# VHH binders against Mitochondrial amidoxime reducing component 2 (Mtarc2), part 4

Target 1, 303 residues: Mitochondrial amidoxime reducing component 2 (Mtarc2), of Mus musculus (Mouse) (q922q1)
Amino acid sequence: GTVAWRRTRPRRRRQLQQVGTVSKVWIYPIKSCKGVSVCETECTDMGLRCGKVRDRFWMVVKEDGHMVTARQEPRLVLVSITLENNYLTLEAPGMEQIVLPIKLPSSNKIHNCRLFGLDIKGRDCGDEVAQWFTNYLKTQAYRLVQFDTSMKGRTTKKLYPSESYLQNYEVAYPDCSPVHLISEASLVDLNTRLKKKVKMEYFRPNIVVSGCEAFEEDTWDELLIGDVEMKRVLSCPRCVLTTVDPDTGIIDRKEPLETLKSYRLCDPSVKSIYQSSPLFGMYFSVEKLGSLRVGDPVYRMVD

## First folded at step 1 (VHH)

Design b8 (from b1 with R97V E98G G99S L100E D101Y Y102D E103L W105E S106D D107S F108W; framework vhh_lunsekimig_d3)
Fold by ESMFold2-Fast, scan of step 1:
Structure b8 (fold): chain B 303 residues (1-303), chain A 121 residues (1-121)
Amino acid sequence: as target 1 above (303 residues)
Amino acid sequence: EVQLVESGGGVVQPGGSLRLSCAASGFTFSDYALYWYRQAAGIERELIASITSGGDTNYVDSVKGRFTISRDNSENTMYLQMNSLRAEDTGLYYCAVGSEYDLYEDSWDYWGQGTLVTVSS
């Protein structure tokens, strides 16, 4: 494929200012399920890719095509995924492991799905994995669907109709953007305010950065990490999903969300975007595709 | 079964008042944000009022100062007090329940069936 280049203005000199170091990289193949830690990744227009596995290219749906997340089924966070060349191996408490091929037959049915008020397609992953999720969750019949790049993603114009200044991209099943980033210092700050400490896995970032000040990532507009150039989309608004304990699958519904709300609400000038959601972490689009790895310096691109 | 049931709609003259109610069965309101939507003929359904679990309210500009959203967790009911009604307020009014932190309607947990408000002479 082609490299997605940022639209060039009249040439400007750019300086690279190191702001931190990549400390952790996660890919989340299935929406709401457990993340996989990787030492390196490719960044594509539609998010992280490790080999044939892409970030949030699978999701659990009801029979009517409506998405299912840990908000409705908190125990989805306990589904562990192992990446092995052409297959995903899924494990969950009380379940026999199941092996899912990444490449599906073209004869598999395409479902019309709905995700955050938008239509999106998904190819059926077969009856075996559908029955596996149905047996695990025990509430109703579920199916697993997979996005492929021949399908239409959700565009920035549909995701953010009032934000015409945003760069043009598409996402499959991620909430808002191709890349989600949080700093370690921001998590440390949050934990100083909590009686029960939370882990980074509550917030499901793709990239974790060390070596900066708390909430310094809120100020980063354009980043270079490894070969990859990223541009800020928006701050990450947090919902009740952040109250699901990734180790137990129990939803608290209050913390850390109430504590975040006490000090991380948006400025009134941007309330139309974020409403009452507290802000924790940053969403980025990929402007120049490439590879990055754990240990890479994180640079701001400045004039 | 889980449901939201709206009541209090009807025909009213311009300048009049109505109070809409939305009663929940099968679950409790206490931890939820509550929403009122309006669907008028020829326009998209819009969020007109919200109230968080903590009691913070928000209104679309066209109803601000005229409409008041409130909640009674003990009765598992929310209300929309509508004053100084105008012809433009005519429409189907839907109550909805969900997390105050979600940004999109299909993330709401429960929706009512809608109640009709007609403002005419």
Scores: ipSAE 0.011, ipTM 0.354, lowest interface PAE 9.2, mean pLDDT 86

Design c1 (framework vhh_gefurulimab)
Fold by ESMFold2-Fast, scan of step 1:
Structure c1 (fold): chain B 303 residues (1-303), chain A 125 residues (1-125)
Amino acid sequence: as target 1 above (303 residues)
Amino acid sequence: EVQLVESGGGLVKPGGSLRLSCAASGRTFSDYAAAWFRQAPGKEREFVSAISYSGGSTYADSVKGRFTISRDNAKNSLYLQMNSLRAEDTAVYYCAADTSYYDEWLGSEDYYDYWGQGTLVTVSS
């Protein structure tokens, strides 16, 4: 016989490998306040949007514009938010509920705010909600500010000046990226190492993925979920804010952070990025805008 | 209204040790990232060390292994323990404070809104 030789064709760049399923989606309208579980969301270049409500587009600030988080005021995690028509309804222990319009108060003063050492603007949300937060927290005078897409966000170059390879994007009041994702398996693994179990709400992800191995999300570079294409930015470094119990508002300052530090510190080769912060979860930028929902398969795009 | 006041500067011999303190009025250092910067005669202000919101510390290469940053939140104080001092450590040392989470941002002086007046450290034989 005669043997025929064929040229081996390389695989196509955009192969889809299912790595899990979306088990939960959260939007956090106000930084440090309780999240809202949703069945579906739009992903924009600046993060998740449900109707007119955008992820981390509101922030509590001091009178001088410096941000306030659950690090200074742990009881912020107890502020619950209900989405109603064109309004946010805010509730907190010992407080009468307050209704906040979602629509930007365009005639109100713009504050120059500080967030992680960077300048960011915010539109004042008025005296009524400012007094509500001041009365709830009881330590000093506070204001609430709202971001507007006509304002300049924090850019990748200012967030990560040493990391020129990162995708260009802007964020308002999120820590460092439009989308934050954690797997159920990673939380299960952490809880095997803890005497007191923690729930996903300690870590405040936007998207929770089930059906993968623990810390498999650390390896995902490009994802397709629903209509949305996402690209890895960085691992999520954790601080003392992860020690605030979302049900009690009590800050532990030790766990689960000390346990995370025992096994989730970065490789020495990337210490310039993460320093001594333990890594738990992944940050993504949105490359193709679209919708996704709970129950959607999560695909990794591979060569 | 917030004031930072440094103390502990002085004249020391090469190889000696010195501990700098920074006291804050009306606030706790646990609410902020905090840092030490220095300015040597005829040079620009440079980063020395910082402690972040997460409790992590970072150091300039020139001081790593010799200097240690720490804070006592109950006393509203920040410290810099300086060991094995060299002539090139001669500078005015400044305490700085602001909100930052990531250690890579802590090395930039423009990320800090609150600064002390400085304390002079002279390393000479």
Scores: ipSAE 0.000, ipTM 0.312, lowest interface PAE 10.7, mean pLDDT 84

Design c10 (framework vhh_gefurulimab)
Fold by ESMFold2-Fast, scan of step 1:
Structure c10 (fold): chain B 303 residues (1-303), chain A 123 residues (1-123)
Amino acid sequence: as target 1 above (303 residues)
Amino acid sequence: EVQLVESGGGLVKPGGSLRLSCAASGRTFSDYAAAWFRQAPGKEREFVSAISYSGGSTYADSVKGRFTISRDNAKNSLYLQMNSLRAEDTAVYYCAATYDEGWYETPDYFDYWGQGTLVTVSS
C-alpha cells in the first residue's frame, strides 16, 4: 500500500502564493527512453508513479552492469513506451513491439550495476527484452534491469558528499533528484537565443509549469501542487545529453548546451556544486506524498 | 563502437619518463572524448587525465604538471606523456573513450576501454 507522510519538523505559519499552473506531466519509465505524457500522477518519496509504473525505475546496462544512456546510444530517445496495467509495451524504429511485465519473478538475477560512480542494484528483466535492445542498438550486448523499493537507492549524502545541508532522499536511476521541474517561460527564453528551436522533451522534466516569468522557478524553495509538497534540492546542471534530438535520435553535441553555457553558468559561490555546467530547471524532493494533475495551480509556500 | 589498444608500458626508475599510446579503431576517434585511468594492485580504478574531442584537457591533482595528455586524430591515437615518475605511479594504465565530452572524472562515464598496459616504477 501507498503511505502518505510529512516530515516532523517545526513548520512556520505559511501563506500560499500562486506562481503558475501545471501545463504538462511526464513519467520516464526507462532511463534515456521516451517519456509518457500523463494527466495525473502520484508523487512518492522516490519520484512520480502512475499505477505500477515508476519514474526511471528501469535502465539499459551492458552485460557487466555499467549504465547505458543516450550519450553513448542516442537512439534510446526513440524508444517509445505505452503504459498498461501490468505491462510496458516498447516500440522503436525498425523493431517489432515487445511487451514487458512490470512484476518480475523474485528468482530473476539481481545485477550489481554502476551509474555516476555509485553502485546500485537492478533485477534482470529477462532475455527477450535484452535481445530486443541488443538488436535495436546493434553495437554490443545489452540488458534491461528494474529497481524495486526493497533495494537501496543512491542517497543525497553519496550524490552530493560536500553538501551536508541537503534534504535526505534516495533515487533509483534518475540522475540526481526525485522530481525535475522546468517552466515554459524558461524554454521560451532559451529559444529566443537559438537558431534551431528546441522543445521541452530535450530536457526531460517531470513537471512543466506555465504562467510564470523566465527562470522564476530558480527562486522557488517550497511548493504545493495538488496534494503534494515539494522542497527545492538544487538547480539542474546540464550535459551533452540535452543535445540529442528526441525526434531523430541524432546528437548535436553543441546546441542548446553552448548557448546555455553563454548565460546560465552558476555564481562563483556555488561552483563547487555545479562546476562549469549550465543550469536549466530545478530539482525537488517530495516532502508530502499525494497526487497532482495537469491544470493544477502551483503554489509557493511563503512565510 | 570504438576498440582501444594501449602500448608503451614497462619498467622505469623513479624520476624517469614513459609515453603511453592508445590506438583507436571503429568510429572516427575525433568524435570521442578520451581519458587515461589507472589501477594499482588492490585499489579501485582512478582518474589520471582526460581530453575532449576539441582538445581541452584536465588532470588529477596527483599528476598535474608531470603528465601530459594529447591526441592525434589523423592517426586515431591518444597519448600520455609521463615525466618525473614516482613509485606511487605504479599501476595498470587504461585508455577510455566516451561519446560525451569526457569532462567527468568517473569511470562510469566511459563506455569503451582498452585492456590496459602495466607501468612499474621501481629502483
Scores: ipSAE 0.012, ipTM 0.388, lowest interface PAE 8.6, mean pLDDT 86

Design c2 (framework vhh_gefurulimab)
Fold by ESMFold2-Fast, scan of step 1:
Structure c2 (fold): chain B 303 residues (1-303), chain A 124 residues (1-124)
Amino acid sequence: as target 1 above (303 residues)
Amino acid sequence: EVQLVESGGGLVKPGGSLRLSCAASGRTFSDYAAAWFRQAPGKEREFVSAISYSGGSTYADSVKGRFTISRDNAKNSLYLQMNSLRAEDTAVYYCAAGEYYDSSGWSEAEYDYWGQGTLVTVSS
């Protein structure tokens, strides 16, 4: 027989199926600290950006460059951030406000940092903010570092067995991918199973979608939101970090994680990727950069 | 910088027990999450067990109920108590340490420091 299939296929026309509406957008400038709700955002290849502020481009580290998260210091979730044109204003319980310039002197020291066994660099944010975090956390000496776009990002593909649709992308300080999305319906479903209700901030998504069925986002491979095209990376595996109350900074270590484990464990066929971690939310890479805003329809791109 | 040295491997009959130790030097062990991995001849390295900085532990399904991971931060040591050993447990066992603080820390890439390994042979 003759092969009728061509080496180069013509581009297939995509159909748009509306699956929901954007109900909320969050940017988290500093890893583990409070998110900032915004009405609109740009999506870059490395995640969300509002003006000069980028998602998870700052991180608290020990003096030796090891990352510090709310798993180790749960009170980091209480650090609130106000976005200014050239500055971040930080607030925390018992602390005076501190103002951090977004643009750092190029002479500031670059630290070698490590996140989940991967190397990443960060520029020192100065002694004043380092002392502020050290005084707030009270356990040891800390510093704040900022990623710069001239630095080499990390790839998270090494942290997980190969998922066939993972794109070649880089991130600064996020755990896995540039964009994290959860539906409101999934949170509602989870809360029907919990004695104490939890809010979306426990899970720290960038984009919240309304108007779909619970866990429908688990089926979305390619999305168009505003001008932005996104492609599925993997389901978001959850850890003990999700048990930190964003209003109190207290780590429960049990809920909502134990309830999620009771019904949200992965299919046996993908256990090599997720092991015993329950799945809640979806990770996406950005395929086409652009802007999106609260109220935008969410479209699934189908063949 | 952390150096890890495993010990306690050896030859044991099926149904027997062994206790593996991993001694850490350079930094306080309590700064790190820790894990045991193993590699049988001709196979990829596989996860066995992990323990977080908070003491939470995770086990591979193949060893759950038979193996127990523990740590002694004062002695800068990690342990793996292996009971009811099977021929399929024969492998080189590696100690690993890193900054992964999650109870699901099963990926090799989450660990920065690795020991040289200790051989466990289960034969009849």
Scores: ipSAE 0.000, ipTM 0.302, lowest interface PAE 11.7, mean pLDDT 83

Design c3 (framework vhh_gefurulimab)
Fold by ESMFold2-Fast, scan of step 1:
Structure c3 (fold): chain B 303 residues (1-303), chain A 124 residues (1-124)
Amino acid sequence: as target 1 above (303 residues)
Amino acid sequence: EVQLVESGGGLVKPGGSLRLSCAASGRTFSDYAAAWFRQAPGKEREFVSAISYSGGSTYADSVKGRFTISRDNAKNSLYLQMNSLRAEDTAVYYCAARDYEYGLDFSEYEYDYWGQGTLVTVSS
C-alpha cells in the first residue's frame, strides 16, 4: 500500500504556484483587425488556434508585398471578423460583408512579403477580398495574404540576432512572439492614471489573467495554463499603435502612451533592448502544445 | 511630427573614418525606430543600418563590421560611425524614422520621416 506521507507530499520536477486565472482569450486572425473572443483555444508552437483559424495568419499588404498595420491605416481596427468552421466573415463600417474561405486553392499566387525588415511569404486570398480592403481604406491598392505552415516563418535568430539566449521558435505575421499576455490588474492600474479609460483591446493580448497584482506578469518566466507550457520571451514594448481607439479607429497619438512612458520605462540595465519604449504586457513562446480555456488556473513553474 | 537634420558629411580619403549625426526636433528619437539609408549619384536609395525600438541593430552586408549605428537620448540624436571607408561608400546619407512597436526594418517604404541628407565623398 501507499503510505500517507508519499501521497500528501508528491515530488515533482518543478513546483506549481498558482498566480492567477484566465479571464479572457482572444484570437486575431488578421494583423491589425478586430480580435475574436473565444472560450477555449489550442496553443501551437506558432500561436493560438481555434478550429482552422490561427492567430495572425492573415495580413494586409501593399501591392509590393510590404505589410500594412493600423499605424498607416488606423481604420483596420474596425474590421470585425466572425469565425465559421471553414470561413471568415469580414465586416467594416460602410462595407457589405465578405466571406473568405480559410482553405485557399493551391493555384493562388504566393507573394514575397516584407514584415519588420524580414522576408516572409503569403498566399493571395483573391481579387474579391483585395478589392474589399482597397475600397474600405481608399488610399491605395491592397491585397490580403495568408500564411501556410508549409512556408518558412520568421525565426528567433532573425527576429533577435543580438539575443542568443532566446529559445527557438517561429512566427508568421505576429510582431515577435507566438503568445501575448496581459493581466487585468495591470490594465486597472493604468486606468487609475488616465482621464479617459482604455480597454484591453487597445493592447491586443491573446490571454488575459485575473487574480494577480499589477505587473506581476513581468516576473513570470515559465507558465502552465491548462495543458500548455509557455516560456517568457520579452516584455512587450509599446508605441503609437496603442493610441488607436478600437471602437472608432481614431489615432490619438498621445494617450495611453504618454502615461505609460511616465512610469513603465525599462530598467537602465536592459535599455539596449527596449530603449525608451514603455513596457506593458509579456511575450511568451509555447514549449508544450495543448489546450487552455477561460477559467483555467495560471501556474508559475518554480525551481 | 518630427523633423530630422543630418550633419557630419564631407570629403574623406579611403581607409578614413567619419561620424554622421542626425538631430530630431518635434519628438524624441526614443519614440521611433530609426535608420540610415544612402543614395549614390544616379542610383536608387539603399539601406545602410537600422536601430529598433528594442535597441537591436541591423546592417547591410556591404557595411557590416565597418559601420556602427547608435542613439543618444540625452542629445535626441542618432549616429552612424563609419570606419574603413571605401570609394563605394560615396553617397548622400539620409536619416529616417518610423513609428512602430517592435522589430527591425530594411525597407525605405516603411519609414515615415526623412532628413534632407548629408553628402559623404570617399576619394583620394
Scores: ipSAE 0.000, ipTM 0.242, lowest interface PAE 13.0, mean pLDDT 85

Design c5 (framework vhh_gefurulimab)
Fold by ESMFold2-Fast, scan of step 1:
Structure c5 (fold): chain B 303 residues (1-303), chain A 123 residues (1-123)
Amino acid sequence: as target 1 above (303 residues)
Amino acid sequence: EVQLVESGGGLVKPGGSLRLSCAASGRTFSDYAAAWFRQAPGKEREFVSAISYSGGSTYADSVKGRFTISRDNAKNSLYLQMNSLRAEDTAVYYCAASEDYYWGDSLSAYDYWGQGTLVTVSS
C-alpha cells in the first residue's frame, strides 16, 4: 500500500564510521580503453566527471551499432587517453596520436546502439576517429560514439527483471552502475591465491579504498566520501573480460577468473542475481552529488 | 561472423530424453551468451533456456527441473539435455547467440540463429 504525502519527521542523525581512505581514483572515458588516474573528481548521478570528461561516455561500436569491448578486441585496453580541457588525445601502439573534440557538431548522426541486449543511443564522433580505431584493430570497420545527457540512459532493472528489490539506475555505457569500488585489501587477498599476480587495472574500478580488511566493502550499504553520498547497488560479477592483461592486451581466458570462481561465488540465496559469476568489487549509485579526492576518508553511514 | 548448426532432434516417447547440440563456427562460443528457443506448430517462438559467457543459466518455468543447458568451449558447442519430455515440448528447437552478453528471454537480443532441429514427443 501507499500512504498520503506528508512531511515526515527529520531522519535520525546518521553516525559516520570511518572504514578506510581513498587511495586511487580512475576515470575511463572510453569503454574498455585505458583509465586515467586523477587526484580529484566530481560524482554525478551518471558517474564520475572531470571537467567536461565523463566516465564511460564513449564506446567503440561496429557499423551496425553493436558494442565492442576488450572481450572481442583485447587490444582496446592499450588505448591511452590524455584529458585536455576541450578534447581527448588518444594513443595506441603503432598509431599516430589523434585529438577528439569533446563537443561534437549537432549535425553528427545519432546511432542506435546495443549494449548487454539493451538499446542505447550514441552520437557519431566522426570519420577520422572511426578510421583510427579501424586501422588500430584491423579486423572490421569500427566507429566511436558519445553519449549525450539529453539521450535516454539504460536502466539496470532490465538486466535483472525478476529482481524487484533492485532500484532502477540510469547509466550510459558502464556495465551496471555509476560508481565501481574495490578495496586494496581485496586485491591483496586475491593475489595470495594466484601464481601470477594481477594489478587493480584488470578490474577497472573508479575508486580504490585502503585501510580496511579484505572484502569488507561487500558489507558497505551507504558511504560518504568527500561531499558525495553513495548507496550500494549490487556486487560486481566478473567475466572473461577480467582476464585481459592491461599492459599487453592479451586475453588469458582463465586467470584470475578461475581463482575467483574457487572462493568468490555468491551465496545460494542470491544465485538468481549472480548465477555462477564470481563477485569482486561493489557497484554504487550516487545519492548526493559532490566532489571527492584521493586521501579522503571513507565513512560508512549508520542510523 | 558466427554460424550455428543444431543437431540431435528426433522422435521420442513421452517421459523420454534427448540431447540437442549446437555447433558454432567462425568464433569461439566463449565469446557469446547463448540460448535455446523453440517454436511449436502455429505458435510464436518462445524462450527455453539461456547460458551466459560465465556459465550462469536461466530457464523458462515450463522446463525448469527437466532441461539443462550447458556449453563446451573446447568443442565450440552448446547443449540442451531434455529429460521427462512431454507432448507439449514438441517444437522446432533453435540455437541462438548474443554478442552483447545478454542471456535473457528477448528474441531481438540474439544476433545469430541456427536453422532449427525438430523434436517430436509422441506415443
Scores: ipSAE 0.012, ipTM 0.413, lowest interface PAE 9.1, mean pLDDT 86

Design c6 (from c1 with D98E T99P S100D Y101F D103G E104S W105D L106Y G107T E109P D110Y Y111E; framework vhh_gefurulimab)
Fold by ESMFold2-Fast, scan of step 1:
Structure c6 (fold): chain B 303 residues (1-303), chain A 125 residues (1-125)
Amino acid sequence: as target 1 above (303 residues)
Amino acid sequence: EVQLVESGGGLVKPGGSLRLSCAASGRTFSDYAAAWFRQAPGKEREFVSAISYSGGSTYADSVKGRFTISRDNAKNSLYLQMNSLRAEDTAVYYCAAEPDFYGSDYTSPYEYDYWGQGTLVTVSS
């Protein structure tokens, strides 16, 4: 058969409706580790990029390539990362800091890894950082791997084979999509229902929007922020990882997840997608690459 | 940490039976909840059955009455007995496990951190 390049969406006059303002932007270089607040970011088809650092392009694995998250090792949320042009600097309680180069030798071993039953590759980051994580977590031997854009990511066809209407994209180590967005008003609403308040870092969004009503982001299909055009993928289903306190590294196992389940379960018509997971936040794909910054207006694009 | 390895998949005719096994290693399995998920060609991963550490079980409506989940903590193993197999049961079957605790929705794949590599079950004439 013949694969044709597609330039088929007809030219439309789109109206822009402002729905809010960007109040915070975070990049999370290493899966489950602490996020870095940035004033400006580039959005690529595979997610946020600040300089040479990409969102969720590193992850901790066991020797067999099995992913490690804050569910098994809650103290991963305490690993702080400082961004440099060519390096990441890692710090954690009780540890000496370590500096990790972003560009790795091509001779470094490629591991076969698994995320939620899907295969994905990762290039070994070396023995020094592997020993650093092993010494920090103290439970078994760990390694750090880095995704390379020459590797094949997890495609929407593999993540959601029955959902043919979804945009085609690839992700490295993010759970489901290139961009994760939550509104401040949604967090405020959740906190009115909790005895112990939680902060946005429990939910690890890339973009936080202010100036809208609670859960209004659930209705946004197409957004323009700065130079970037984004399209809705799915609502973000939440699991027990949201019960890890990002300041203490302690897993509660109950809240805020039980409260979310009391009022944020999906409509029965979409239970095949979300099962019994509560919904909090939105996943987006990047349709037009560009830059956005804190303080930018957030627009819905409507015909 | 728990490592999971599935076995028992293969080719079977409609109406036949298969027993899948999942061997856990690295740690004691007895305090873990465990589940079977499957992914059919062209479909997303779907829930099949789950069992708590205390032995309570749940099933997807499509397999209820035909499939039975069980565990043997002394052998550190999980099983899925599949009877009256149909063409629509054709899928890669995955074993999943996680520490059992309050608030987990064991029908959701997002609750499980430990996964096997899968075993193929083909139901055809």
Scores: ipSAE 0.000, ipTM 0.358, lowest interface PAE 12.0, mean pLDDT 86

Design c7 (framework vhh_gefurulimab)
Fold by ESMFold2-Fast, scan of step 1:
Structure c7 (fold): chain B 303 residues (1-303), chain A 123 residues (1-123)
Amino acid sequence: as target 1 above (303 residues)
Amino acid sequence: EVQLVESGGGLVKPGGSLRLSCAASGRTFSDYAAAWFRQAPGKEREFVSAISYSGGSTYADSVKGRFTISRDNAKNSLYLQMNSLRAEDTAVYYCAADYGDWEYTSSSEYDYWGQGTLVTVSS
């Protein structure tokens, strides 16, 4: 039989306006642990990928499957990760290094995990790495789990059922969206208001943009970076996790959060989304998959 | 990680008042957002009130102006002051907590739950 050839309509022409340049790209393989700076990344519908390593595809859980973050265990921010071929190498203060294979045996147990009140699955990474985290954190028994793309992800629709515009993507263990972006100018602005300066690693963005005005990223709806098209999801609300020093693992609980609250609270019209959380950075979904690199121009797409 | 135990329920006449308490144990309760939900016989759980770790609060429209949520972090306790009680307030009241930052209105957002305390409003 004959297959009908689909006539593709030409894409509507969009105007591209350069708004900045990519200055840094970070992948965070394990939730709350140190990021890895990379020069180039693939953006998939579920977030950044460098080789076989995906952004926030691992997380530390309690034995009952509940997520563990730096809010409960601030010293997680001191766990450093090295990416090597088919393995992650983990290092932490006072610990011997451990090597974790990226591909797990299919026989490893799948746990039902809990993340922001939602069920999500994770494949057990084995007793050796579980004991490593348990020995490092010293408070409870912990396990490490890994997401795979055969599992069902989370959507913000379940977190914000009245907000229809948040339905376009799924994520594994990221807080909200596949891509988190902050401008250097926004960090510079914040630091003019702080007695003790903070660095970008407090905020854990995937993409850092230079060459724009402070908080200009708050206005960006659709972006083209390299081959990748991204669409605005929401502003990034900040919590006490923002007060954990990434070099010491000490949680301050006040700054920079109190300063952010003094000038970065949401408009009353969107209080149902953000409540009392200050806004710093932007969440994006990936609409067209592709690669992007440090040094790429950042374009806003306008009709 | 946190364990929750409710108290203060009972039988009260319409127009009366009750104060519910929720005692938390485990890690510092001040790190948790907390909420009250209720479930009447034959109905699903419904939101009543929530309070963030920083003290910001929100209320269901049906209880706004009549109920007040509060917390005492030094005592690891959450409270619900219920005034001007109505027959439709009759339900089992549940304390809920989450390590999240926001005063969530959905029961699916909360990881830790108490066993519940019965409130009956009847003449």
Scores: ipSAE 0.000, ipTM 0.179, lowest interface PAE 17.5, mean pLDDT 84

